# Designs tried in a protein design chat: VHH binders against Fibroin light chain (FIBL). Part 12

Target 1, 244 residues: Fibroin light chain (FIBL), of Bombyx mori (Silk moth) (p21828)
Amino acid sequence: SVTINQYSDNEIPRDIDDGKASSVISRAWDYVDDTDKSIAILNVQEILKDMASQGDYASQASAVAQTAGIIAHLSAGIPGDACAAANVINSYTDGVRSGNFAGFRQSLGPFFGHVGQNLNLINQLVINPGQLRYSVGPALGCAGGGRIYDFEAAWDAILASSDSSFLNEEYCIVKRLYNSRNSQSNNIAAYITAHLLPPVAQVFHQSAGSITDLLRGVGNGNDATGLVANAQRYIAQAASQVHV

## First folded at step 24 (VHH; from P_FK with Y58W)

Design R_W58
Fold by ESMFold2 at other seeds, look of step 24:
Structure R_W58 (fold): chain B 244 residues (1-244), chain A 122 residues (1-122)
Amino acid sequence: as target 1 above (244 residues)
Amino acid sequence: QVQLQESGGGLVQAGGSLRLSCAASGFTFDDYGMGWYRQAPGKEREFVALISWRKDTWYADSVKGRFTISRDNAKNTVYLQMNSLKPEDTAVYYCAAGDFIYVWESTEYDYWGQGTQVTVSS
């Protein structure tokens, strides 16, 4: 297993299988039948596989964490909502405009709790495949199900933080998911958007090693209950270090 | 029974303007993406404009800056405002409804209208 240094945001773990995250991701994606993926989801899958093939840790970490969340959302037989993600997005963009990030800091706990619940769904692909249609996606319950939020301002902030060609292409595809009438597609769009907000992306940057271990365990057909718990713990620890 | 009914077509001189309407019934209009397509004689049907359920819009390059798509959810109606019309805009214009993800592909639309003729002379 991997331990992420909680005291330094400049250090990166060296054990995310440098240059090999693509194979971990590819094995995990095999658990989702292509007939369950829209064209937009297939395009995101290809972007994430390309990101995972890059030599830098940040690209690999982003690809792994996004893959885990997307697969979890696709695994829920009964869709949850986008409320936790929408709240993070709106609170962050409001903080950027006002200079006051207190609301954003308060939104992080519910959001990362939501992420942790989704990680449990990934394990179910292996240990309870016949029960996936009964699984319920996490829901906080808010007006409109979290389908309307400040999407363009969030992506302005995301794209301003990086000159990555992957993010520019991903924006176009995520906008298609955001504009779908399908609530699962909307939930995935909100998750990806929230995940890529710069302070949130830092959490996944620090915890990606544990998420990689989880996806590897699932991809090999192993019961990953302990790996889910480990990923949840590292995410919570990294989230406590967010400075905005 | 789902119905999409276009109106507002006609004959107009080059440089003129026309506004098409598409009245929808028989489905939850607010949840659907709406699009306009056109078909000139002897050509395949081509994309013109798209508006999502949240009112995000996309346009074909050939009409960008001249055409504006809009929707009035209270009236279950989508509009196409066509300005600076050219003879090349002559076609039958069709209204369509579907999920935004799939509206790029005409074979994936749930519903189609019967079309309205637009003819631009001179």
Scores: ipSAE 0.196, ipTM 0.633, lowest interface PAE 5.1, mean pLDDT 84
Fold by ESMFold2, last read:
Structure R_W58 (fold): chain B 244 residues (1-244), chain A 122 residues (1-122)
Amino acid sequence: as target 1 above (244 residues)
Amino acid sequence: QVQLQESGGGLVQAGGSLRLSCAASGFTFDDYGMGWYRQAPGKEREFVALISWRKDTWYADSVKGRFTISRDNAKNTVYLQMNSLKPEDTAVYYCAAGDFIYVWESTEYDYWGQGTQVTVSS
C-alpha cells in the first residue's frame, strides 16, 4: 500500500476554508441542476459533498477538484471527448506494469491542458448561462473518443493507495458511468479516474485552494476569468513537479 | 447482460390500434429513462416518445394525442399504446434506454432493442 507520491508537510497548499468547502461546492452544483446528466452523477455529488464536509484537507481538496471537473463537463451541452484522460490512464497503468513511466510523464501536458480548457467552461455557467446547452466541450480526437482504457487497473491503483471509504463507494458509481454508452457519462468517468491516479491527485491536492476560489467566484455569480487563469497557473506549477 | 426485446408489432388497418411492449433485463430498470424511436424505409431513425425514470413523458408532435407511453416497473416493461394509426406510422419501432435525469434531444442512449415492425395499411 505504498503511495509513490505522498504529500509533504513542506508542500501543504493554502488551507481550504473550514467547513466552507461543502457550501462552496453545493452552490456550484446549483448551476448545473438543469443539465442533462446521468442519475449516477447525483450519487457522485452526494459522495463529494460528504467528502467536502470532512475535517481533513485531502478529502476537501479531492471533493473540490472533482466537483470542478464534473461541473465543467456538465456545462457542455455538446460533449467533447475523453482522449487526454484515457491516455493518462493507460500510460499510468502501463507504467505500473512495466516500471517505465516515460509515457505517463508525456501524457500529463495534454491532460492538464484539457483540464484547463474545462475550467474555462465553468466560467461560462456564470457569464453565458443561456448558452449552456450549445456550449462545446474540448476534444483532442482519438480512436474510440477516449472510451478505451484499463478502468479496472486504474482503480486497483487508486484503491491500493488509500484506505478511504469514500473511494470504495465512488468506484462503484464511477464504474456505472464508465459502462455507459453516453459520451458525457463516459467522459466524466475517465476524468474522475484520471484525477484520482495518485500522482495526478497530488497535482490537484496542491492546486485545490485556487480551484476553491474559482468555485466560490462562480457561486457568487462573478465573472471568474481571473480565477480560472489563477487555477490554471497553480495546476501548471504543481504538474511541473510531478515525479513517479 | 442487457437486453431490450420489443413485441406487439404487426399489420393494422388505418384507424386501428396496437400496443408495443419492450421487456428489459440486465440493468436497474427503475433508474432508466425509456424511449421509443422509429425508422421508416429510407429515412433516419426518429424520436417517438420518452418516459423518464420519474414517469414524466414527452412525445413527437406527429404522435401527440394518438400515442401514449407508459411503464410498469414491477415487470421491467415499457409500453407504447398507438391509437388512430395512419399509413405514415409504418416503420420499425425501437426501444431505447438511458440512465438520465433529463434527456435533451441530442442525448445518446446506452441500449437499443432490435426493433418490431409496424405496418399500417391504407
Scores: ipSAE 0.022, ipTM 0.444, lowest interface PAE 5.7, mean pLDDT 84

